# VHH binders against 5'-3' exonuclease (pol), part 6

Target 1, 302 residues: 5'-3' exonuclease (pol), of Buchnera aphidicola subsp. Baizongia pistaciae (q89ad1)
Amino acid sequence: MIIYKKNVNYLLIDGTSYLYRAYYAFLKFKNNFNKPCGAIYGMLNMLRSMLLKYPYSNIVVIFDSPQKTFRNELFIPYKKNRPKMPNDLKEQILPIHHIIKHIGIPIISIPHVEADDIIGTLATKLYKKKYFILISTNDKDLAQLVNIHIHVLIGTSNIVLDESKVKKKYGIIPKLIPDLLGLMGDNSDNIPGVPTVGKKTALILLKTFGSLENIYNNIEKIPKCLIKKAKTIYNNLHTYKKLAFLSQKLATIKTDINVNITTKKIKMLPPCTTEISNFFLHYKFYNWNKLLKQGLWLKNCK

## First folded at step 1 (VHH)

Design s40 (framework vhh_6fv0_2)
Fold by ESMFold2-Fast, scan of step 1:
Structure s40 (fold): chain B 302 residues (1-302), chain A 125 residues (1-125)
Amino acid sequence: as target 1 above (302 residues)
Amino acid sequence: QVQLQESGGGLVQPGGSLRLSCAASGFTFSSYAMYWVRQAPEKGLEWVSTISGSGGSTYYKDSVKGRFTVSRDNAKNTLYLQMNSLKPEDAAQYYCAADYLGSYEWDEAGEYDYRGQGTQVTVSS
């Protein structure tokens, strides 16, 4: 079954992913007082493109918490390799929240919870109610959530990942992506994996045994397989078993977070055109203000 | 240890003025958006005002626009709320709150990283 644009009930936006992309795309964009406002412009540009492409969807923006999460408790090095949010970007967050609210788009952030886990939990709750969900993100890990009701849109592009496309791109079905990362690791999040086990070896093991658990249930069969350096791989899997399961746990998006979110909280509201216009004039977005006055900036945002 | 300590509340007649202060400690004050929220007797928490970490952006509940002014002194780790033309409807316990992301809440107070114990504002004669 294929989810078409007209059939997308909810578009869940990875707001933190959008913020960083907008910030770095428009670093040199400054206001009348030589203050950075590039993330504001870029975020609005990206959100506007989504509103125009998915006019029938309830759009929701989800942001990361800066506080320590359960993953940081389990593994202190988790995401410690990521740079801190620049002060210039952080200063733009409040104006971004302000304009998003006036456009009528709900915002969700939960202390101590990663956006990925909020997205995973919300998407899971919504598909159980028979809704179709599109997740807009540049985070490859969210592909693990893909099923018949949940698809991933790569950022603001036209590329939509269903289960077949995830399998072609990653070499494995969505539900086994945490197992793949448990074996090979993920340098972007500082997830260690098993030393010397790369993507090709991990895929052979998963296709042969089906899961990380079944690999370890059949560990004695590994030296008998036609796998490059099978004895070395066996020894490392045995030595780093705890690290493999820790890495899998770190890579697994939670879908059971205790979130007090109702469908009322995630419904779009009619835009407040007066406040949007005031915002555009303040930041000198005159072309957008002209389109807004003509009823062309947002044709029908629900 | 994080602390937010409000002061400046009291009894004032309708049309009067009060200036609330909030002394912050235990975190990097200039990195946090600061909030004033209030709770009247038998009512829920209401968002009143927000100020960005630098002080460059300020936001107000519609009913207080033009009457209240939020400001901050990052060198002194202090948040202020200047309240003019006070109305009986403004009587409430006023709380100082801090949030790293600076999320804005419409008509209802959000969940904040830190919140103080409050200062009482009474408007009556």
Scores: ipSAE 0.000, ipTM 0.197, lowest interface PAE 14.6, mean pLDDT 81

Design s41 (framework vhh_vobarilizumab_d1)
Fold by ESMFold2-Fast, scan of step 1:
Structure s41 (fold): chain B 302 residues (1-302), chain A 122 residues (1-122)
Amino acid sequence: as target 1 above (302 residues)
Amino acid sequence: EVQLVESGGGLVQPGGSLRLSCAASGFTFSSYAMAWYRQAPGKGRELVAGIYSGGSTSYADSVKGRFTISRDNAKNTLYLQMNSLRPEDTAVYYCARDYYDSSGWEEYFDYWGQGTLVTVSS
């Protein structure tokens, strides 16, 4: 089962996105001591799926840091509305890091840096070297990184977003996604946007004027547009201009952070089958241990 | 300052043996996984063998059964015992410190030695 995208050089995995999906998919799984292990199982299931589907790719897992980021310094309410990580998920983090390492998959986490900015910076550096990069994530904001060499895979699905598909799905080209969020906001991250400007209005404005900057360069033309409540929208854009540009900045993924990462360092190590086997036996993943002993669990180890 | 210094490379005939050493300094050696990589002329770097902080080992299929990685934590030294050498083993061999220590500190660090040349020819 070779997937069509056989020329993917790097598969960058949004580890935090995978972690939450795995946790909620397997809430009822427990080990010998009635300890939760659903996120461990789900994470391994998802990573195994990616290893099998993209056997020629260098796979890298990127995680968020728990520390405050520059966005929290810029705007204190940023992501404050998000619930804390559940305790039974938190206690699975170290085992997950441990097993990923023994499988030979590189892990990247940088203090005070969001996974999105690490992904954006790595994808951009690899793109400049003419590699083809696939980003596996459920986070819509990473679609802003999409170009001719960078595509987004929706989670572990078979759906890949190129520039054309991003435009069809989001109504706008990838590079204007931060501008869209600057106007409409993003409630999931406490990005405020402009009052009364929703997705439909923001898309009309961006299709008419081309960018957030050009909207403000042409602000006097807004009351002449065929937009419901054009006078109210004009007044709010004028009043909340600073908030719109702040929202755009909060939504923009950094591609220039100092990660000190070399392409050689993000290559996969050979798997440590003894440690993987011990891990599977500890968590009673007996079917996976059987496949591992037969050389079939990681058939295409790199 | 982190330093990794390789030694033990040289010219050897096919079927011969060499032992590579890597002297590490500037960090707590016992806390880190270590690896040997190689780069053949005109090719990219290839991972050869890894050894985790707990002592577990992993090998590339091309060297399994012929190469043995080991460490001496008291001497801060990593070893690669290479047996039954083949012409295709000709490469510059690099000692590397793994980026992640599973025992706690999750900051990314990437340190490589300068390399030692191994030539297998008759």
Scores: ipSAE 0.000, ipTM 0.126, lowest interface PAE 18.2, mean pLDDT 80

Design s42 (framework vhh_6fv0_2)
Fold by ESMFold2-Fast, scan of step 1:
Structure s42 (fold): chain B 302 residues (1-302), chain A 123 residues (1-123)
Amino acid sequence: as target 1 above (302 residues)
Amino acid sequence: QVQLQESGGGLVQPGGSLRLSCAASGFTFSDYYMYWVRQAPEKGLEWVSTISSSGSTIYYKDSVKGRFTVSRDNAKNTLYLQMNSLKPEDAAQYYCAREWYEDSGSYEAFDIRGQGTQVTVSS
């Protein structure tokens, strides 16, 4: 089943993903005090696009916390290789939170919890209540959540990943993406995987045995497979078994975190036009302020 | 397969012009923000220009503003960089990049696929 735009009940936005894209898309934009405001403008432009494109959806923005997560406790190097947020982006975070709230969009951020786990838990709870959910993100790992009611939208693009498109793109079904990463690792997050096992080898093993657990239950059969360098792969799988399961655990998005999120917390509120206007004037968003005063800022033009 | 193929670089004298092209395939080009980035010898990647998916929003590095013009042809899946009044400081390997689709949260990441095209400025 195709999830049509008019049938999307909840649009869950990967706020951290949007922040970095907004920052690089709208560089050099400055306010009255010669301070960068490109991420503010870009974030609003992207959110406005989503509000106009999905006018009947409850839109929720989810952000990462700066605090260490359970993954950092489990594996200290996890995401330590990622560059730190630029200072000029950090200065825009609080204004971005304020304007999102004035627009009436709920924001969720939980100390020590990654946005991915909040998204995964919320999408799963909503799916169990028979809602249709679209997750807007540039993070490939969120594709593991895809099912008949949960689809991934690539950022603000027109590309929607359903189960068949995930299988075509990644070579495996969504629920096996953590197993794939358990074998091949993920350099962007410092997830180690098994040495010498790349994507091609990992896909062959998963297609042959079905899961990481079944690969290890059948480890003696690997040298008999038509896989190049099977003996080396066997030796490394045996030696690095603990790293493979650790890597799988690090790559698995939690869908069971104890978040006290009610439907009330994720319901959009009416926009506060006075505060939005004050915000637009402060950042010199004059065209948007003109449209806002005319009741047209969130109204689709023909 | 997602592919980005840069071309149009070469050797020019200071004050000269070059037009770079980036041919995109394997994805819906019109859905992506595109970037030009460059890398001079012994230096890191440097952002040069941004263009939105529709082409309506454009940003430039201050040092190239007024000299470089980015554009795109969504019907031909091609990104362009018109470079005028070239300076020795512009000499670099130039890459086109799409927005970082699969590496969210990395502010240094541009989705660079091609080998780039070399721009040399010498007298």
Scores: ipSAE 0.000, ipTM 0.198, lowest interface PAE 15.9, mean pLDDT 81

Design s43 (framework vhh_gocatamig_d2)
Fold by ESMFold2-Fast, scan of step 1:
Structure s43 (fold): chain B 302 residues (1-302), chain A 122 residues (1-122)
Amino acid sequence: as target 1 above (302 residues)
Amino acid sequence: EVQLVESGGGLVQPGGSLTLSCAASGFTFSDYALAWYRQAPGKKRELVAGIYSGGSTVYMDSVKGRFTISRDNAKNSVYLQMNSLRAEDTAVYYCAKDEYWGSSDYEYFDYWGQGTLVTVSS
């Protein structure tokens, strides 16, 4: 097992994906008043693990907006199949925001904007300044942002994906992931894709023609490059061209949202040790409070 | 000593608007999150909106799109702009410097103002 040794200028945390993971991992956690606190504990545990494991200069936590986004306006069914946040998770969100702020970690949430688009825009602004960014998420779609300055850490196995690892894992380079999803769709987000075009067919088409645009520029050549159901696939690509480009647009993470996000807004602040201690005592996190007083909970909490 | 003083409450018709203000003193205002809670007669105190030191905001589901929380660090003040008011919004509204968010945390280390009454009625 290789420990990740690259110095991280900015650690961008997909806060919404962390919330859901923490919630489901610690469902049985309750405070002394028999109230759920699993998401609070799990979120702090995962954040602490990241802060201790990876050499970073700054960390930012990004959360989804509950309001409808531009994707919902383009395609009403977008993400309507996703379950609504459980009420006992909802009641833990505000305490989580409060403690993260007292630790000195900036939080970003923008009305009508998905966390992915905030992450994409921040990572893009930062790599243009030649900073190195590590994105921590459970969302495979963020792999489309990967380049020489942007790496992603996905899922429970703590796998860091660079460009070569994305190509090995997904069969395609990062910049073509939206094209792949434009063809095959994504059932988890209700992105339709082209009927009868699955991952295998989509990869053959992209490896042959290079992009969704070039597939359509060469559509008459498709029956010659596909062995099985070539006529059906050709007919569906022709019939559902608008749906393919809509699906690609829905799958594409925005990197240019019109938000004034400055380096000042994403800079870590000194921790408020007194407020952190009071929080730990309230939730009966006595061991963490002991570590905090010893300066061992986090290296900068003294 | 932490002091929080609310103002702006009153009687308003359904569909109307009110702006609540909270003037704070006794702490470094820019370093702390502030929140608006409300309590209707016979009901538990509930969090309505919060604003963090960095400017990020959170809202309860029933007020999203209708209420807006804001802060002015130069004036040590936090505001709640309430639009499209409903009978169910009738409550005493409290400003809080809250070390713990949520209605379940009401009993612990919260600094509260005296409250301002909002009545939505014909």
Scores: ipSAE 0.000, ipTM 0.100, lowest interface PAE 20.1, mean pLDDT 79

Design s44 (framework vhh_6fv0_2)
Fold by ESMFold2-Fast, scan of step 1:
Structure s44 (fold): chain B 302 residues (1-302), chain A 123 residues (1-123)
Amino acid sequence: as target 1 above (302 residues)
Amino acid sequence: QVQLQESGGGLVQPGGSLRLSCAASGFTFSSYAMYWVRQAPEKGLEWVSTISWSGGSTYYKDSVKGRFTVSRDNAKNTLYLQMNSLKPEDAAQYYCARDFEYSSGWYEDFDYRGQGTQVTVSS
């Protein structure tokens, strides 16, 4: 079943993904102290869009922790290739957290835990209570969480990924995405995979054997005729078996993090319009302040 | 002005217990994750424990797991570290530290640290 807008109980926002998109979209914006405010504006614009499109959903924003995670403990090079956050973005994060709270949107960030694992754990807990969850993110890895009650919205677009759309886009079912990445790796996160095993080979192996574990349980039975350069691939699968399972583990989103968060704590609160107005005036968001005073900032004027 | 004031340190025998406290002021305590870090003589700063802003998640250095318990009282703006089964290697200056108000993408860092409280383990 397709989750319709009116049926979405929880909209989980990948806050870190939104921050970077907002930052790069509005680099030239400055506040009344001649400081960058493009990420603030962009973040609010994206969140406003989501509040207007999903007016009946409880919206929650999840952010990454700056501390190293269990993945860095398992594999020191994990994400070491990623650049540090720009200072211009860093300056805007405090104001963004403050305004989100004044809008009444809950924020979650847990030390040593990536936003993906918080999202995965929260979505799974809510799914077990039979809620419908939409995850808004630009990160393709979150597609592994997709099931009958959990769907992924690509950023702030109108594109929603259900199980069939994930299978069409990635060539495999959601739960096997970590297995795919265990074989082929993921250069963006320094996940190594198995040398010489690309997406085509990985998909053939997974469609034939069903999982990374079953590939290795049947490694002697790998049909040489199904894989180009079968001897080299066989030798590398054997040699790099530990690296394949490490890569799978690094790519797997945790759904069992001990988050002591009740549904009451992630419920939206009424917005504090006075503080939102003060914020808009401070950053010279005059058009938004006008709409806010008219009761139209979160409502259609038509 | 951000202030973090540690207390509860002292001299204890191996196998003994101490409870450290950290009184926070000058910021919204309930909005921040908090750390306990320590530094032994002639050694670098070492992370010991983390507690989330709500108290719902806790993390520990492997060598202290099962012996130390971090907790917080957001109504009293106070962070705690209960240390049981203390070992000579636990002797250090202990600091409470405030996490960044923001996600930075960099690792095991913090934006403010208190003056510290000395823990000595000897017979």
Scores: ipSAE 0.000, ipTM 0.130, lowest interface PAE 14.1, mean pLDDT 80

Design s45 (framework vhh_vobarilizumab_d1)
Fold by ESMFold2-Fast, scan of step 1:
Structure s45 (fold): chain B 302 residues (1-302), chain A 122 residues (1-122)
Amino acid sequence: as target 1 above (302 residues)
Amino acid sequence: EVQLVESGGGLVQPGGSLRLSCAASGFTFSYYAMAWYRQAPGKGRELVAGITSGGSTSYADSVKGRFTISRDNAKNTLYLQMNSLRPEDTAVYYCAAELWDYSEGYEDYDYWGQGTLVTVSS
């Protein structure tokens, strides 16, 4: 089942994913004072695209917290391989928050909580209230949240992932993505997985036994399987069982955190045209200011 | 049916130049981040250069200033201009496509070409 544009109640934007994409897309973009403003421009361009494509949706932007999370407490190496945010990007964060608020888009960030867990919790709470949710992200891990009411939009593209498309892309259903990562790991986040178990082996095991738990409940059957290097895989699964379940836990997006946010707090507000105009003039976005004054910058807004 | 077809590899003398091309079909090329990887005999795959759907580029330190990655979305083609080639650049060069975030880990790429051999004679 697909979600049509008119049926999307909430569009949850992975703000951190958008920031990095905007920053790298417009790396050399500077204002008249030689100050970086590429992430500001790129972020606005992406958000405007979403406002125009989904004019009837409540759009919410979610950002990461810089503080340590529960995953860092469970496994100290988690995400320590990731580089620090560039200073040129950091300088653009406050202006980006300022303009997003004046456009009337709610912003959510919670100390010690990753954006993914906020998105997972909000999407689950909204789903339980019978809303349809679209998550806009370039982060592949959010595909694990996909169900009949929750779909993933790949960035600002036209590609929407429902359950069948996630299964085609990953070879596994959304709810088993943490199990897949528990077996194969994720080097980008320092999630270790089980040594010598790659994606192909992990998919065969999950298709045969159904879950990480059931693989371990049936571990004695693995040397009898038609899997390449079955004895080596058996030995490593047995030896690294704790690491497999730790990796699964690290890869699992939480859907039960205390967000203390009501539906009225995540409703869009009318845009403050005066503040948006002042912002555009400050950054020399003259063409956008002209469209704004003509009522055409957000011509499809509700 | 998704296909990535590399071309332009061959034998070249140290200091020479080659231009690699990767022709893409079966997917919406403009949505994908693209990369060039290389693998020398007995070694793992290493990232050479990457380009986002928006055109932002990144390079391995070993090739920065010598290689240029570019794309033509109208022709569904990725390019790698290789200048000032060295014997250590000898490898099979692979074109790779990733729909989501740009990734330097080869395990995360959605689609791969079959590779094209580049030999820099000493």
Scores: ipSAE 0.000, ipTM 0.138, lowest interface PAE 17.4, mean pLDDT 81

Design s46 (framework vhh_7w1s_2)
Fold by ESMFold2-Fast, scan of step 1:
Structure s46 (fold): chain B 302 residues (1-302), chain A 120 residues (1-120)
Amino acid sequence: as target 1 above (302 residues)
Amino acid sequence: QLQLVESGGGLVQAGGSMRLSCAASGFTFSYAMGWHRQAPGKQRELVAKIYSGSTAYDDSVKGRFTISRDNTKNTVYLQMNSLKVEDTAVYYCARGYEDFWSGDEYFDYWGQGTQVTVSS
């Protein structure tokens, strides 16, 4: 574990995941002027935890774009079931970007691109250069990126998912998670899947045929591997083939985003302690300001 | 379907001018665009590039060639002035991005190429 932590070259933070978690964890947290600042406090608390746990890693925070993405063009209902960002979270976004920048942590957000696709592209480029990458997220879908150099950390916990742990948790290897979701759907993102095909049936099909493509190449053999609902499942697989492949495409994280990201944009900079102190005083984070003055709040990792 | 289609090549006399066009379909120019050329027996070389309003040119064409784009028409152009016999090559339009490790351009989609022949 200690050796693994020491070997992590890049810690990619799912910033949008962190924002919502911080917001809901500190929902009633307000400053002396009755303004919401819970997401600010929670975000800083989570990032500080990561800075302290991974002092030798380059930490990068990635945020979602508010613009429509490639997936919204493919399937209009994609993520339409998700509520709008609360106004009291919206007003905390600029302060959060400001403080993260002064801590020296790089922020990446790309118009029309989801944070997951930025993370997937960065992790894949870093993996090809033989770096070890840890992705900190509460989003289960990022588990599809896991390989020998890319692992997922569940939020700010100590639980790290390697390929073996993903296979145990999902019943399938990481690269087949989009195929699994293509069959069973994903209600959280409004991905439809194939009607009547749930996780258990999807796993039987994938273990038997290996991939969504091979399931359809062997569709005549499907009734032989299923139980009492074989005919209904076979008919629905045949009827909803286009929907299955659309669902797989929606569930697949892009690792080939054609964006201009410079090496300098993903390196940490020294913290600006004067600006951090000003920020803490403004938000009445007096205990953190006291630690900052003692040299105990921040550690320069690189 | 993603396509890059070059046009405007042909025969021209030394000292003349020629304009190459590259029409893109299936994407918009939110990426780097470049013109490359390859003469017989030589390696393909980057001649001109445009990204985020910035342009850059190979020293051999600097001051003579101009790259521009029309985002409304999804078309990138190479204006070639004061042409030399040494400019004779197949010219390729390409879409790419900056490689964030090296800072160099990485080009992943290529047109079919258009022949430019400069006579003495």
Scores: ipSAE 0.000, ipTM 0.116, lowest interface PAE 18.1, mean pLDDT 81

Design s47 (framework vhh_8h5u_2)
Fold by ESMFold2-Fast, scan of step 1:
Structure s47 (fold): chain B 302 residues (1-302), chain A 124 residues (1-124)
Amino acid sequence: as target 1 above (302 residues)
Amino acid sequence: EVQVVESGGGLVQPGGSLRLSCAASGFTFSDSSYAMGWYRQAPGNQHERVAIIYSGGSTNYPDSVKGRFTISRDNAKNTGYLQMNSLKSEDTAVYYCATEYDLWSGEYDYMDVWGQGTQVTVSS
């Protein structure tokens, strides 16, 4: 069954993904003192869009922790290729947290835990309670969580990825995305994969054997199923077996982390109009303050 | 059907300039859902990203081209551009325009739609 807009119980926002997109989208946006406030504006613009599009959903924003995670302990190069947070963005984080709380949106961040693992655990917990969950993110890795009750919304767009759309985009079912990345790697996260095994070869192997584990249980059959360069692929799979399983483990989102999260803790609260107005006046968001006074900024978001 | 077509490649001397164009059809670059990047490949080398413009209009560049290359979009013409200044012999490559719905990774293997490429040669 397809999850329809009015049936979405929880909208889980990848806050870190939104934060960086907002920052880069509004990089030249500055206040009267030539201080950057683009991430503040962009974040609010994106969140407002979601509040208006999903007025009956419980919206939750999840942020990354700055501390090292278990993946960094397993593989030191993990995500080291990603640039550090700009100082201009860092100074906007506290104001963003303050306004999100005044809007009544719950925020979750756990020391040493990536937002992806919090989202995966929370979505799985809610799914087991028979809720319908939409995950709003630009992170392709979250597509691995997609099932009949969990769908991915690409950022703030109108595109929702169900199981069939994930298969169309990635060539594989959601649960096999970590296996795909285990074979081909992921340059954006510095996940190595198996040398000489690209997406096309990885998809052939997974369609033939079903999983990374089954590929290795049937490694002797690879020369029979792949005519071109099968011997080279066989040799590299054998040589880099530990790297393949490490890459799969790095790509796998945890759904079992220990979080003290209840449905009460992630329930939206009524917005504090006075505090939101004070915030808009402070940052000179006068058009939004006008809409707020008219009851139009968060219309139908109770 | 969504597609992109590159143009503007050619032969230039070191220190010269070229402007590459990327004409889109079947979708709109002004649609906040689409991001566009420029990638290059020299013979015997891997593909590398030289510029990205995100759906919101912000841009990013690797240090090798930062300050020399500028990516942009013309919404009215539904065309993306790469302005290349102060060209070096190391910039010699086939340049590809690629687009991705909402720019998931920006990595070569994850781009949804690719052009056929345009040759840029920087030599005396």
Scores: ipSAE 0.000, ipTM 0.208, lowest interface PAE 15.7, mean pLDDT 81

Design s48 (framework vhh_gocatamig_d2)
Fold by ESMFold2-Fast, scan of step 1:
Structure s48 (fold): chain B 302 residues (1-302), chain A 122 residues (1-122)
Amino acid sequence: as target 1 above (302 residues)
Amino acid sequence: EVQLVESGGGLVQPGGSLTLSCAASGFTVSSNYLAWYRQAPGKKRELVAGIYSGGSTVYMDSVKGRFTISRDNAKNSVYLQMNSLRAEDTAVYYCARESYDWLGDEYYFDYWGQGTLVTVSS
């Protein structure tokens, strides 16, 4: 069932995804003291867009922990191929947290826990209470959470992924995305997968056997349609079985994190207009301050 | 930090060949998915070819058999060999490191080069 805009109870924002997007979109943006403020502007622009598009939703922003997660402990190379957070961006994090709080948006960050696992856990708890959840992210891995109550919005775009669209896009149902990544790997996170097994081969295997476990339970029955590389693929599946299951585990978003977060703690608070105005003046966001004073920054003119 | 620099574009006659290069810095190409996209005037960006860390490749149907994506791990570079070029291949070609999305749309990728122009005309 399609979740209509007015029926979205919770909008969970992948804050880390937004933060990097905002930073790279406005990289050369500087304040009066030649200090970077592009991520501040971009983050506010993206959040304002979401507040205007989903005025009846409880919006929550979730951020990554800078500390090692269970995935880093399982596999040292996990995400080591990704660039570290730039110092210019680090300088903007505290101002971003302050303004988000003054807007009345709850922020969640848990030591040693990735934003994905917090989002997965919250979305799962909320849908079990029959709420409709939209997850705003550019992270393809979050598509694995999609069900009738949980949809993924691609960043701040108008593109919403339901179960049907995930299956069309990935060639597989959401629940099997970790299995797909277990086989083919995920280069963006340095998840190895099985050598020489790409997306096409992985999809054939998953469509034939249903899951990573069932592929290995039926490894002797690998279809003849793989004949061009069948022996190599068979040998590598056998040799790298532990890497396949490790890769699946690394790709699997946890939905059972012990988050001591109640629905009361993720409820939006009224905005502090005075503090928002002071913030806009400090960063010279004069057009936004003008709109704020007119009551139009977070509301449509009518 | 992360930088992608394309080169090799130019003017070529129909049926000709060009090789595009993408030099990467700030990360290792052998560990990442890299892709070539193109954008023709008045059209959206579209995926042309991609290469996975394991060496597997993907191509759009209209270029399959004509274009070849490859990489040189020692030079930390990705290449697009374009053969049998057609007027419809005229576009700005972009090298991209996909971080979060498989949609093949410019809105969903974190790292893009500045592009290199390929013009196929008589």
Scores: ipSAE 0.000, ipTM 0.122, lowest interface PAE 19.0, mean pLDDT 80

